Miniprotein binders against Uncharacterized protein slr1840. Designs and how they scored, part 31

Target 1, 371 residues: Uncharacterized protein slr1840, of Synechocystis sp. (p73408)
Amino acid sequence: MRQILIAPDSFKGTLSAGEVCQIALDVLAPEFDCVAHPLADGGEGTLEAIANNLDGQWQTVRVQGPLPDQTVDACYLWLPQEETAVIEMARASGLPLVPVGEHNPEIATSYGTGELITHAARRGAKQIQLAIGGSATNDAGLGLLMALGWQFLDSQGQSVGWGGQALGKVAEIIPPVLNAFPQVTVLCDVTNPFYGANGAAQVYAPQKGADPAMVQRLDQGLRHFARVVREFDGFEINFPRAGAAGGMGGGVAWALETKIESGFTAIAKLTQLEQAMAGCDLVITGEGCFDHQSPQGKVVGGVLELAKKINKPAIIVAGQCQLSQTVLPNVLKIFSLVGPDMPLEKALQHPQTALKKRLVQVKQYLIQSQN
Short names: E, the ipSAE of ESMFold2; O, the ipSAE of OpenDDE; V2, 0.75 times the mean of E and O plus 0.25 times the DockQ between their complexes.

## First folded at step 11 (miniprotein)

Design a7 (from a3 with L41F I43L; at its last look DockQ between E and O 0.01; V2 from the best seeds 0.00; counts 0 for: pae O 10.9 > 1.5, pTM O .762 < .8, placed apart)
Fold by ESMFold2, look of step 11:
Order: structure tokens, then C-alpha cells, then sequence
Structure a7 (fold): chain B 371 residues (1-371), chain A 82 residues (1-82)
């Protein structure tokens, strides 16, 4: 009898990864032994996917929001067995927390994310997995670092304050003396450098509310801060990925000597995806892809690469997919939710029904392939 | 109101020094590390407030507390290396 690992991404906008797993279990489990392993790529649904796989404890903390006079209730996931906290920056310092029309990366602070890290440390965390997508900020992590005990002073010995506007004022850096903070790993899939034409300000500040003049001021601030860091300890902060989250990637990597990892890789390792897959005969993975007919996303691609590595066959269930089985030799079959019997509009209106229909077809395929 | 906040931070800092010492003497090193992190955070807040108020006495008191804790930490380092 076959044992099947159900390892999907969310079908974004329609079904969570956990809901996809539950539908698959309901359809397949009577005839097959199925194991649910919902996944994410470090963005939407990351904490929820981890919570479905591990015995975690949600922690809700009142922290500084992205705007200076704003407080928010932000949550993170505490994993006591792993001595690890998983924190999404966007829950404390994210763009969705900023009201429409108030977006301003010159003012927005990452301080609340630092407060989540301090809370996790007090809970006993030895490791922090920090997902930095969806930020409102362009402060290079200054706010976060201040919450951890770093001081950034101007030429008159006064604090530079918060936000992207503070970067150009930095003249002196005073690190914490006791080095008591936990080890931080940044989850990042963006490759942009710290500053310049492809840097944090030029590429990402406009969507955070910056007009062209503000973009130039923010980029100039990042360049200035990079010079001050280089003078402080010789670290070259303008490297690939350093521009993620308004320069957070570079700031945290420099200040906390952190490792930067892809979101999928970190989640797969934390949830022990390889071990779960090794215990199964077949993997079913999938993603939404309703609006753009892209080939596989980071989760599906990562699952397929791992399945190939350890010689496991795979089945793909996706909203729309045009890849041939010949191109993907470890993939036995691809099932698209959209098809002649399920037009796109109907699949979007009834995603549970569309998925269930295709999973029944997967079951039929698997039963027939045994003979 | 700010003066009461500073007084409470100073009091908590002294308590954390005592707690760190007791936990390390009991061999409870993981809990001691948490106390050490909280102590550094409180000192950072004290320094911030001292700079905002322009109060050199508060800044100097924070530095004295830092060195008091640092002496304890470094003494523990020597004992573990023995």
C-alpha cells in the first residue's frame, strides 16, 4: 500500500495550504495512507504552515507599529522544543498596518519587529527565523537594532530617531556591550543590493509611498549609512539581498552577523520536509496559479527538486499548469483545476469543489496505476 | 512621570543583577541568559531617556550598573574556563 505526502503551497486568494491538505485527506485517506505537510515560501501563510506541522505556541505582543504614534498587537510563533521563534516582520512593521494615504518610508520604523525579537528572547529563544517580506520601512533595520540595544547618534551626540529619514544623520554607532541577543536567520528571496539603481529605495520605496524626491533622499541615506558602517568596522553592506525590506537584509546581516536563507529552504528544514518525504512513496504538491499560468512557484519547485534528490515520484495539482510530464521526469502527472469541465471563473468561485474533483481524479489514477 | 519611569528602570536593573547572580550560582544558565538580555534592554532604555532629558547623572548610573553586571559576567567566564 502506498503512503502519500501531501505537501502543497496555499492556493492564494482561495485556499490555505492547510485547507488543501484537509481536502486531500478527505478524498484520499480511506484508500491511501496520507500525511499532511502544508508549506509556504516565507510570505503569506508562513506561520500558519509551520504551526500545522509543529507543536507551536502563538505569542501575541503589543509592540510599536510602523508609524511613530501607532501600537499594534503582533503575533509570532514560539517553538519550545526547537528553542526557536518564527517572526514575520510584517505583523509589527508591515505595509498592511499603515492606513491608506499614510504610507511614508521616511517615517516608518522597524522598532516593533525588534520588540518581537526581545520578547522571544525572554521566552527562551536561542534562534530566531525572521521573515522580512511586506515591510513598510526603509530604515535599514535601525529601529529593530535600537530595540536590541544599539544606539545611532548624530554629529551632536543626539539620537538620530526613527525612519528612513534618520539614515543620513548617523555619525556614531554604539553597539550593545553584553552581546546577549539570540541568533537570527533572515528569510529572504529578494536579491536587490542595499542602494543604487537596483537597490532598496529605487526599487521598493515607491510601493511604500515614496515619491521620486523621497526615493532619492532614501537612497542617499542608505549610501551614507553604508559609508558609516564601513568606517565603523570595515563591513561592506551593499551586497546582494542586502536591500530586502528597505535595507533590513543588510542592516541585520551586518549588526547581528546573521545568515540569509530562502524562505522555502528554511521552512522545509524547520518542518523536516525531507524526513517526511523519505517516509512516503509519493508526493502530491500544488499551488493556485489561477491568474497568470506561471510554471511552478517556489514551494512546488522546491518540493519537486527535493523529491528528485531522494528519488520520489510526484504529482502536481495546480489552478492552471501547462508544463509537460516529459519536461519534469519525476512528475507522474499534472492535474489542472481549470479545464473543459471547470472553467476559470467557476474554479475561482468554487475552489474547494474544483480541487476535490481533481483529487478524485488523482485517486482514480493512483488506483489504476497499481495494476 | 518620566522620573518615576527612570526610578523603576533603575530598580529593575538592580534586581536583574541579583537574579543573574543567583541563577548562575544555581547552574540555571539558560534562564540567566534571558535575564542578561533583559538587563541590556533596560540599560538601553535608561541611556535613551538620559539623552532625551540631558541628564548626565542618569547616564552615569546606567554605566555603573553595566560595569557591575559585566564584572559578574566576566567572573563567570573565568570560572567556566577553569
Amino acid sequence: as target 1 above (371 residues)
Amino acid sequence: DLEEQIRELLRKSEELIKQYKELTEQGRHDEAQIVLFEFEFLLSELRYLALELGNEEIYQKAEELLYKMLEIVRELEKQLSD
Scores: ipSAE 0.014, ipTM 0.550, lowest interface PAE 7.8, mean pLDDT 86
Fold by OpenDDE base, look of step 11:
Structure a7 (fold): chain B 371 residues (1-371), chain A 82 residues (1-82)
Amino acid sequence: as target 1 above (371 residues)
Amino acid sequence: DLEEQIRELLRKSEELIKQYKELTEQGRHDEAQIVLFEFEFLLSELRYLALELGNEEIYQKAEELLYKMLEIVRELEKQLSD
């Protein structure tokens, strides 16, 4: 074995993908030639994972926060070689930025995310990767588009204002003249349509502070906006994924004529994961699913499928997998952080120690497999 | 041939849905999780290729498969909680 690729996800709430890589390097080097390749799914830690993998420059911009009276210092990642900006909408318009008790998707705005995009465009971005997880908003990206120069007017010719409350007031759309604007790719894994029973408001607005009456108003607003968009240019905005980030997926896809891609797929391409993996003899991936109910890691699945496609063996290091030694094709072995020697409670309290202990076992396994 | 690749991905995705269900019914949850990861990856590739080809029918089929898998996962999770 000449080279090992270490391509983990974050261990949700405990270790970043970069920290996992560092621990793996500390344990496996110098016995093995190891390459760190931290990954993300377009959720939390996406910028950090990319920054650890590519020569990126952090850009801090003071922008509009999710609340009308709020300003935030938001960071995005500039990749000068790729002429690409990676933007997390949550840094400007995210749920964690809203104080407890002030969650209101009728007034929350995505305007600050549009300001980040504008800043990136002015910086010379040819491509923008826009991660839209963790939104506070249900404004269909209206605020974001307004920051880019779009005008949304009511029946009186006045601006509709900000937030989900503005959607139902839109009577006229005036697009900006965007000459040579960067190509935006929206990173999203949500499949919700724009409106309806499975739409943005019905599914996600409650988590953003909407009561049942507010959910109905927001859904009606989305329906109205969809009609106005259809009347404007014939675009059908009620497609799968359009409901992501309170309709931002649909609004951005429409207005900027963009594609919505899987976060993992986009990050894997941007970081050249396939090329890195092709140069290695083995891939080690992992995720911190400590709860059996935790959504399965798209990163681990993506890595395994890629490894299978190019005939690379894989090892999985998972937080809580009762993964019996069932030989999956190309998976050599699965290691769980939790085991007889490491109870769940202890692993949660000491994730670094738990990971290190398990990686020592991985090292031993690899040494034995070479003999 | 991209169309042939898409057809193969569709076929594999349908097979993975079946395998996931069978493995879960057998109590082989660990293997089922891996199948689910494989499915999510294949679906992502399928959707990407469909979009590149501008094939809305294939894209819609991929979404249908996703919803089918999600429904199965939810049903099985409910049964385990019960």
Scores: ipSAE 0.000, ipTM 0.279, lowest interface PAE 10.9, mean pLDDT 86
ESMFold2 (binder alone), look of step 11: mean pLDDT 77; pTM 0.693

Design r1 (from a2 with I34T F37Y E38R E40M R60E L80K; at its last look DockQ between E and O 0.02; V2 from the best seeds 0.00; counts 0 for: pae O 11.6 > 1.5, placed apart)
Fold by ESMFold2, look of step 11:
Structure r1 (fold): chain B 371 residues (1-371), chain A 82 residues (1-82)
Amino acid sequence: as target 1 above (371 residues)
Amino acid sequence: DLEEQIRELLRKAEELIKQYKELTEQGRHDEAQTVLYRFMLLISELRYLALWLGNEEIYEKAWELLKKMLEIVKELEKQKSD
């Protein structure tokens, strides 16, 4: 084994994916030729992982925040060689931007995210990867679309305004006359439909500040909006994943004729993970937690599936692990940061030391396996 | 002339702010609400044009007008009805 791909997720709360890669490079060199390929799943660390893999230009734009009287300085990643912008909705319209006592998805707007898209289009983007996790909104993307020139009018011909409260007022949709917006791909890992018992409002609006009465109003607003969209052009907006980010998945898919992809899949394609893996003899991947009683993380799972597909062996390094190697034939060995020599509390207090200790063990294992 | 169109939109936005304040003070709340929504459409158009054309000065002017209107709305909502 001469060439090793280091393709981890972040170890949530302790180490970034880039830090994991650097520690692995330091430990495994010079005995092994290692290539760093830090990854993410569309959530924490996504822009940073892409920036570590590709030449990018950070763009900072003053845009509308989630509250009507708020502006924010939001940044996105411009990739000129790929003609692609990578945008995180949460940086303009995210829940962390709203003070806890002011959480209200009936008021919160996605308008600023639309302003980022407009800025990226002017920059020359032909493609946008839009990560929609962490939103404060339940407006079906109305704010975003209004920022792109769409008008949503009530029965009196007046604007419905912003926020989830506006959805039930929509009577007329007026698309922009001319636009040259890039192809938008929404990065999403939830499967919730637009409305209903498993829809955006019922499942996610409470954590955005909605009490039960507000949840019912938001869900009815989404149902009404879905009806108006159907009347407008026949589009059936209540499909799986449409409920992501307060209905943004459905709204953008409808209005911008875009697709929804898993975050890992989109990032793997953009950073050319398959090509990088094909050039290696072994893949080392990992995450902060791995056991058989919890779902495997999207990054580790995706790396393992790809490695299996192209017949590459894998090693897993995880925070805690109870997985048996006998059920994962493509995985040569699993190393847990936590063990008799590294209790959980110590590993959390000294994550670099814990990881380095396990990577030394990985190195020793690999040297022995070549003999 | 695009620059003249933007100046006209800015003038109309300021006029709508004044109309909203006057109508609300006169107790004509339905008409005031109509003016507010018309203002919101106009501000959205200005911010869209400003960002698409890369004109940060117009974007900031549109934001200042929006903030002014929202402050007036909050102030007048706090006043007691007789």
Scores: ipSAE 0.022, ipTM 0.574, lowest interface PAE 7.9, mean pLDDT 86
Fold by OpenDDE base, look of step 11:
Structure r1 (fold): chain B 371 residues (1-371), chain A 82 residues (1-82)
Amino acid sequence: as target 1 above (371 residues)
Amino acid sequence: DLEEQIRELLRKAEELIKQYKELTEQGRHDEAQTVLYRFMLLISELRYLALWLGNEEIYEKAWELLKKMLEIVKELEKQKSD
């Protein structure tokens, strides 16, 4: 075995993908030639993961926060070689930015995310990767689009304003005069439609502070907006993934004519994961909890699918492994941080130590497999 | 058969692009606009089906067709303003 690719996700709440890589390098090098390739799913830590893989420049911009009275200093990542900006909407319009007790998806706006896009475009971005996880909003991206020059007017010709409350008031849509936006790719892993029982409001608005009555109003607003969009240009906004980030997935896909891709797929392409993996003999991947859903659609699942495609063996290092004796193709072994020698509580308290301990076992396993 | 439906929608989309161009070249702008609207609906349906089925190839094809139409629209609008 000549080269090992270390391509983990974050261990949510404990270790970043970069930290996991560093610990793996510390344990596995110099016995093995190791390449670190931290990954993300387009959620929290996406910018940091990309910044660790590519020569990126952090850009800080003061923008509108999620609430009308808020301004935030939001960071995005500029990749000068790729002429690409990577933007996390949560840095401008995210749920953590809303003070406790002030969560209100009828009022919360995505406007600041649109300002980040505008800044990136002005910086010379030809492409924008837009991660839309962790939103405070259910405005279908109206705020974002307004920041890009879209106008949404009510039946009286007045602006509908901001927030999810604006959706049901839209009577007229005026597109921006500026048609020269960079290509935007929305990163999203959810399959929720725009509205309905599985739509943005019904599924995600409660966690953003919506009571049942507000959820109903927001869902009706989304339905109304979908009708107005259809009448405007014939676009059907009620498709799978459109409900992401309170309908921003649908709104941005419609207005900016953009693709919605899985976070993993987009990041894997951007960071050239396949090329990196092709140059290695083995891939080590991992996440905080490897469950029955992990083989499908997450970072670890994506890595394993790619490894299978190009006939590379894989090792999984998981915080917790809930998968019983499931034989995954091309997976040599699964190592769990939690085990008889490492109780869950101890692993949570000392994640670095727990990971290091398992990586030592991985090292031993690899040495034994070469003999 | 959903696959057959998708193939038919793709064929129709290509035909609508051709019709739009022909109608516009003939100065039949109102009819061209109707064709464009039908195209947008069809592309929306294709995107929806592709996303529902998890078929990235069809999804990408739908985007390519949309881009092609929009390029034609832009080119023909420029010619009208000149």
Scores: ipSAE 0.000, ipTM 0.246, lowest interface PAE 11.6, mean pLDDT 89
ESMFold2 (binder alone), look of step 11: mean pLDDT 80; pTM 0.746

Design r2 (from a2 with I34K F37Y E38Q E40L E45Y R60E L80K; at its last look DockQ between E and O 0.44; V2 from the best seeds 0.00; counts 0 for: pae E 11.7 > 1.5, SAP 77.162 > 70)
Fold by ESMFold2, look of step 11:
Structure r2 (fold): chain B 371 residues (1-371), chain A 82 residues (1-82)
Amino acid sequence: as target 1 above (371 residues)
Amino acid sequence: DLEEQIRELLRKAEELIKQYKELTEQGRHDEAQKVLYQFLLLISYLRYLALWLGNEEIYEKAWELLKKMLEIVKELEKQKSD
């Protein structure tokens, strides 16, 4: 085996997927011909992983932040060869942009994310890949849609305003003046419906700053909005995944007739992962997974499923080894950063050192396997 | 037409700045806050129109109006804290 694909997720909190690839390239070369293919699942590191794989141009736009009196400089990735823009909602409307103590999904708006979409459309995008993880909002995408020219009016004919507080006020929907939009695909892995016990407000609004009374108001607003949408054009907005990002999944699916797709699947297709893997003899993948009570990540699982499908052997390098997870027959060996010679605390404090040490062991294993 | 609508929206934005200042100086803070919110929504809509039309002049004007309002908000808050 001579050609190795290095296709990891980030080691969240410690190393980016690109950093993992760079360490692997440094350790395994020159003995092995390695190809870096850093990945992500639609969350942290998605734009960076794509930028490492494709010729992209960062676009920075001053847009509306999550709070009504806030502006942010948000960036997205323009891929001119693919005529595609990749946008992370969290860079314009994300919870980290809201100061501690100011978290309020009744007020937070997705308007800035809509401004990024509009900018990308004017740039020439035919396709938008929209990652919606990490939002501060529970507005069903009303802010985003208003940035695209939609108007939402109350019973007095006045704008309902921004935020989750606006949902229960909507009485009239007026579609935009400008109606030509690129094709939007929402990248999302949660399955929550729009409202109800497992809906956007009940499950996610507390971590965005909602107390129990606010959660109830937000859920009631989502139910009301769903009814208004049904009355407007018959669309049933309360479906699986519609509750993602405070109802953004449902709102965008309704208004823009878009698909909701898993983040890993979309990124793997965009970066041509299957083609890259087919050209290699072995795949090395990995993830942080330092909390052994967490399930296996979607990047590692997706890479292993693809490797099995096209008959490629795989090696896993992870923060901790969870052998009770599904181990596929094409997995040659699993290397854990944490072990007797590298306690958890030390691995977290010195992740580059821990990873390098295990990759040296991977190299030794591969050399011995050739003899 | 759209050009006339943009002119009217810009006039409305300037009027909201004047209203905010007057209401705040009169101590009518709840009404001033509502005017500020309406201003922010209007400026966001102007940015939408400017970006969609590729009109950099309107885009810059909308940002200058926002800067003007925020300076007035800061100035009036400083006078209050004196």
Scores: ipSAE 0.000, ipTM 0.352, lowest interface PAE 11.7, mean pLDDT 85
Fold by OpenDDE base, look of step 11:
Structure r2 (fold): chain B 371 residues (1-371), chain A 82 residues (1-82)
Amino acid sequence: as target 1 above (371 residues)
Amino acid sequence: DLEEQIRELLRKAEELIKQYKELTEQGRHDEAQKVLYQFLLLISYLRYLALWLGNEEIYEKAWELLKKMLEIVKELEKQKSD
């Protein structure tokens, strides 16, 4: 074994993918040639993970926050070689940007995310990767589209305003005059439709500060907007993933004629994960909790599928493991941070120490396997 | 002339702020609401133009006007509740 690829996800709430890689390098690199390849799912830490893999330039711009009167300094990642911008909507329109007690998805706007897209386009982006996790909004991307020159008018020819409250008022749609946008790819792992019992409002609006009555209003607004869009150009916006980020998935897919892709797939492609893995003898991956859902659509699952495809052995280092090794034929071994020697509480309090301890065991296992 | 259009939009935005305040003070709330939405549409378009033209001055001015309007809205709404 000559080269090891270290391609983890973040350990949610404890360690970034970059930190996991660094700890792994510190433990393994004295004995093995290691390449760090931090990954993300398009959620929190996506920009940082990409910046660690590619020569990226951080761009900071002042844009509208999730509240109409709020200004935020938001950053995105510019990749000059790929002519690609990577944008996290949460940096402009995210839930953490809303002050405690002011969460209101009827008022919160995605406008600032549209401003980031505009800045990236002006910078010369040919491609935009738009991560839409962590939104404060349920506006179907209306704010974002307004920043791109779209107009949404009510039955009286007046602006519908902002936020989720605007959706039910839309009667007329006016496309932008300037329509020279880069190709946008929306990164999303959720499969929620635009509206209904599993739609944007019903599933996610409560987490954004919606009470039950507000959820109903927002869902009705989404239904109305879907009808107006259908009447406008025949597009059916109620498809799987359209409900992502309070309907922004659907709104952006419609207006910008773009695709919604898995965050992992897009990031893996952008960072050339397959090529990096092909050059290695072994891949080490991991996440905070490896469960029955992990093989399906998460970073670790994606890495394992790729490893299987190209016949590379894999090791999993997980915070907690609920799966037996028997489920994944190319997995040599699963290491859990939590164990008899490391209670969950201690692992959560000292994640670096817990990870280091397990990586030492990984090192020992690898040395023994070479003998 | 795009510059002339922008100047006119800025002037109109300032006028709409004044009109909103006057209408609200007169108790003409429905008309004030229409003025507010006209303002929001205008400011959105102005900010869009500013961004695409790369005119930071106009962009900042549009932001200032938006903040001013929203501050007035908040202030006048509080006065109604008192």
Scores: ipSAE 0.444, ipTM 0.773, lowest interface PAE 1.2, mean pLDDT 90
ESMFold2 (binder alone), look of step 11: mean pLDDT 80; pTM 0.752

Design r3 (from a2 with K12E I34R F37Y E38K E40W E45L R60E L80K; at its last look DockQ between E and O 0.72; V2 from the best seeds 0.00; counts 0 for: pae E 11.7 > 1.5, SAP 78.865 > 70)
Fold by OpenDDE base, look of step 11:
Structure r3 (fold): chain B 371 residues (1-371), chain A 82 residues (1-82)
Amino acid sequence: as target 1 above (371 residues)
Amino acid sequence: DLEEQIRELLREAEELIKQYKELTEQGRHDEAQRVLYKFWLLISLLRYLALWLGNEEIYEKAWELLKKMLEIVKELEKQKSD
């Protein structure tokens, strides 16, 4: 074995993908040639994972927060060689930025995310990767689009304002005079449509502070906005993934004429995961909980699918594993942090120690397999 | 002259900040909200235009006005809760 690729996801709530890689390097690199390739799904830790793989520069910008009375210092990642900015909307318009008790998706605005895009464009970005997880908003990206020069007016020719409350008031759409912004790629893993029983409001607005009555108003607003968009240019905004981030997926896809891609796929492409994997003999991947959904669309599932495609063997290191090895023919072995020697509670309290212990077992397994 | 028009729009934005404050102090909250929405639209457009014109001065001025409005909104909201 000449080279091992270490390509984990974060262990949610315990270890970043970068930390997992570092621990793996500490254990395996004395005996094996190892390459760290931390991954993310476009959720939390995406910027950090990319920054660990590429020569990225952190940019801090003061922007509008999620509430109309808030400003936040938001950071995004600038990749000078790729002329690409990676933006997490949650840094400007995210749920954690809203004070406790003030969660209101009728008022919360995505405007600050649009400002980040503007700043990235001004720095010379040719491409923008926009991760839209963790939103406070249900405004269909209205605020973001306003920051990019779109106007939304009511039946009286007045501004609709901001937030989810604005959606039902939109009567006229005025596009920006110049649409020369960098190409924006939206990163999202949800498949929710724009409105309806599985739409943005019905599924996600409760988590953002909406009561049942507010959910109904927001859903009606989304339906109204979808009609206005259709009347404006014929675009059908009610497609799978359009409901992401309170309809921002749909709004950005419509206005910026872009596609929504999976976070894994976009990050894998940006970080050249396939090329890195092709140069290795083995892939080690992992996540906090490897379950029946893990093979379908998560980081680990994506890595395994790619490894299968290019005929690379894989090892999984999971926090908890609920799957038998028999379901994954290209996986050599699954190692769980939790085991008879490491109860769940102890693994959660000491994730680094738990991971190190399992990686030592991985090391032993690899040494034995060479022999 | 586009620059003159932009300067006029900036002055209008400044006036809207004053109007918002006055209306709020008078308890005319619905009218204040309309002024705030008008300001929001105007300042968004100004920043957009400044970006495409490559005019950093206008962009920064528009941003300063936005910050000023947000500070006033925050201050007046605190006064309502007291």
Scores: ipSAE 0.470, ipTM 0.803, lowest interface PAE 1.1, mean pLDDT 90
Fold by ESMFold2, look of step 11:
Structure r3 (fold): chain B 371 residues (1-371), chain A 82 residues (1-82)
Amino acid sequence: as target 1 above (371 residues)
Amino acid sequence: DLEEQIRELLREAEELIKQYKELTEQGRHDEAQRVLYKFWLLISLLRYLALWLGNEEIYEKAWELLKKMLEIVKELEKQKSD
């Protein structure tokens, strides 16, 4: 019996990656032996995808929220066998946690994310996978580092406080007395440098609530902080990807023993996607791309690249797909949820039905192709 | 001695909460903000020590004090805006 790996992203806004897998298992059984391997790219659904693949323990911790007067109950995933914690910054320091009209990266803090790291270290974590998408902050990770015992003082010897406003005040850096925190890997697909025309403040602070004057102040703060870091230990913080999550990429890379990895690559390694794929005859992957203008996501691209590398055929099921079989030699067929028999509006209203319909067609195709 | 030093740090954190409340009620906001910053530094130290020593009681007590300060900050800001 042919073994099929079901390795999708979520169909954003409609179906989780786990739901896509379950529908595929229901449709393709018993004719095909299917293995579910839901994926994510380091954004929304990352913890859930990992939890579907590995035996993990959800940890809920009351931590500092992005606003100074706010606490939140934030979850992370503890993987005791792997001695690894997977943390989504956005659950403690994310933009969705900030009420509409209160978005302000000059005051928003990453402190709660540092508290999650501290909690995971207490649990015995040797490694942290830190997904940094969706942040509310432009503080270069100052809040996170303060929660880990770092001190940042102004010229008068007082704490600079929290938020992007603090960056320009830093005159002295005092590292923690003891630093035995786990190895941190930052999951990042953004290439922006720390400051400048393509830096964290100029490119991303507006969507976090910054007006033009605030953007200028935040960028000036990042430049100042970079100078202070250079004076402190010679580290050049303004490198590609350092601007991710309001400068978090740079701050964590500087202060901690940190690797920066693409979200898909890190998740694929952690869930052993290559090993799972090697044991199959065929891979089905997909994503919800209901916008004709959107490029294909990193999960589908990564799965197809891996499948090509280890010589496995693939089928794509997507909301709408801009790829063609002639560009993707290992792709046997592409099925789009939206088509003449399933208009966009109907597919969005009934995504389970639309997916089931296409998976029945996948099943028919696979049966016809067996020898 | 170490436990006595940690207990002194916890008492200092509690005193900083009291000082913040008093200074804010007196309208001395610059001084209150300096006390609040000192409190954050002290709580960070206590949580760091708790992690390094593996002491859950210290970690929980520091969290309790942090939450207490947050509640006081919120209450006093509400009174000011009234």
Scores: ipSAE 0.005, ipTM 0.321, lowest interface PAE 11.7, mean pLDDT 85
ESMFold2 (binder alone), look of step 11: mean pLDDT 80; pTM 0.742

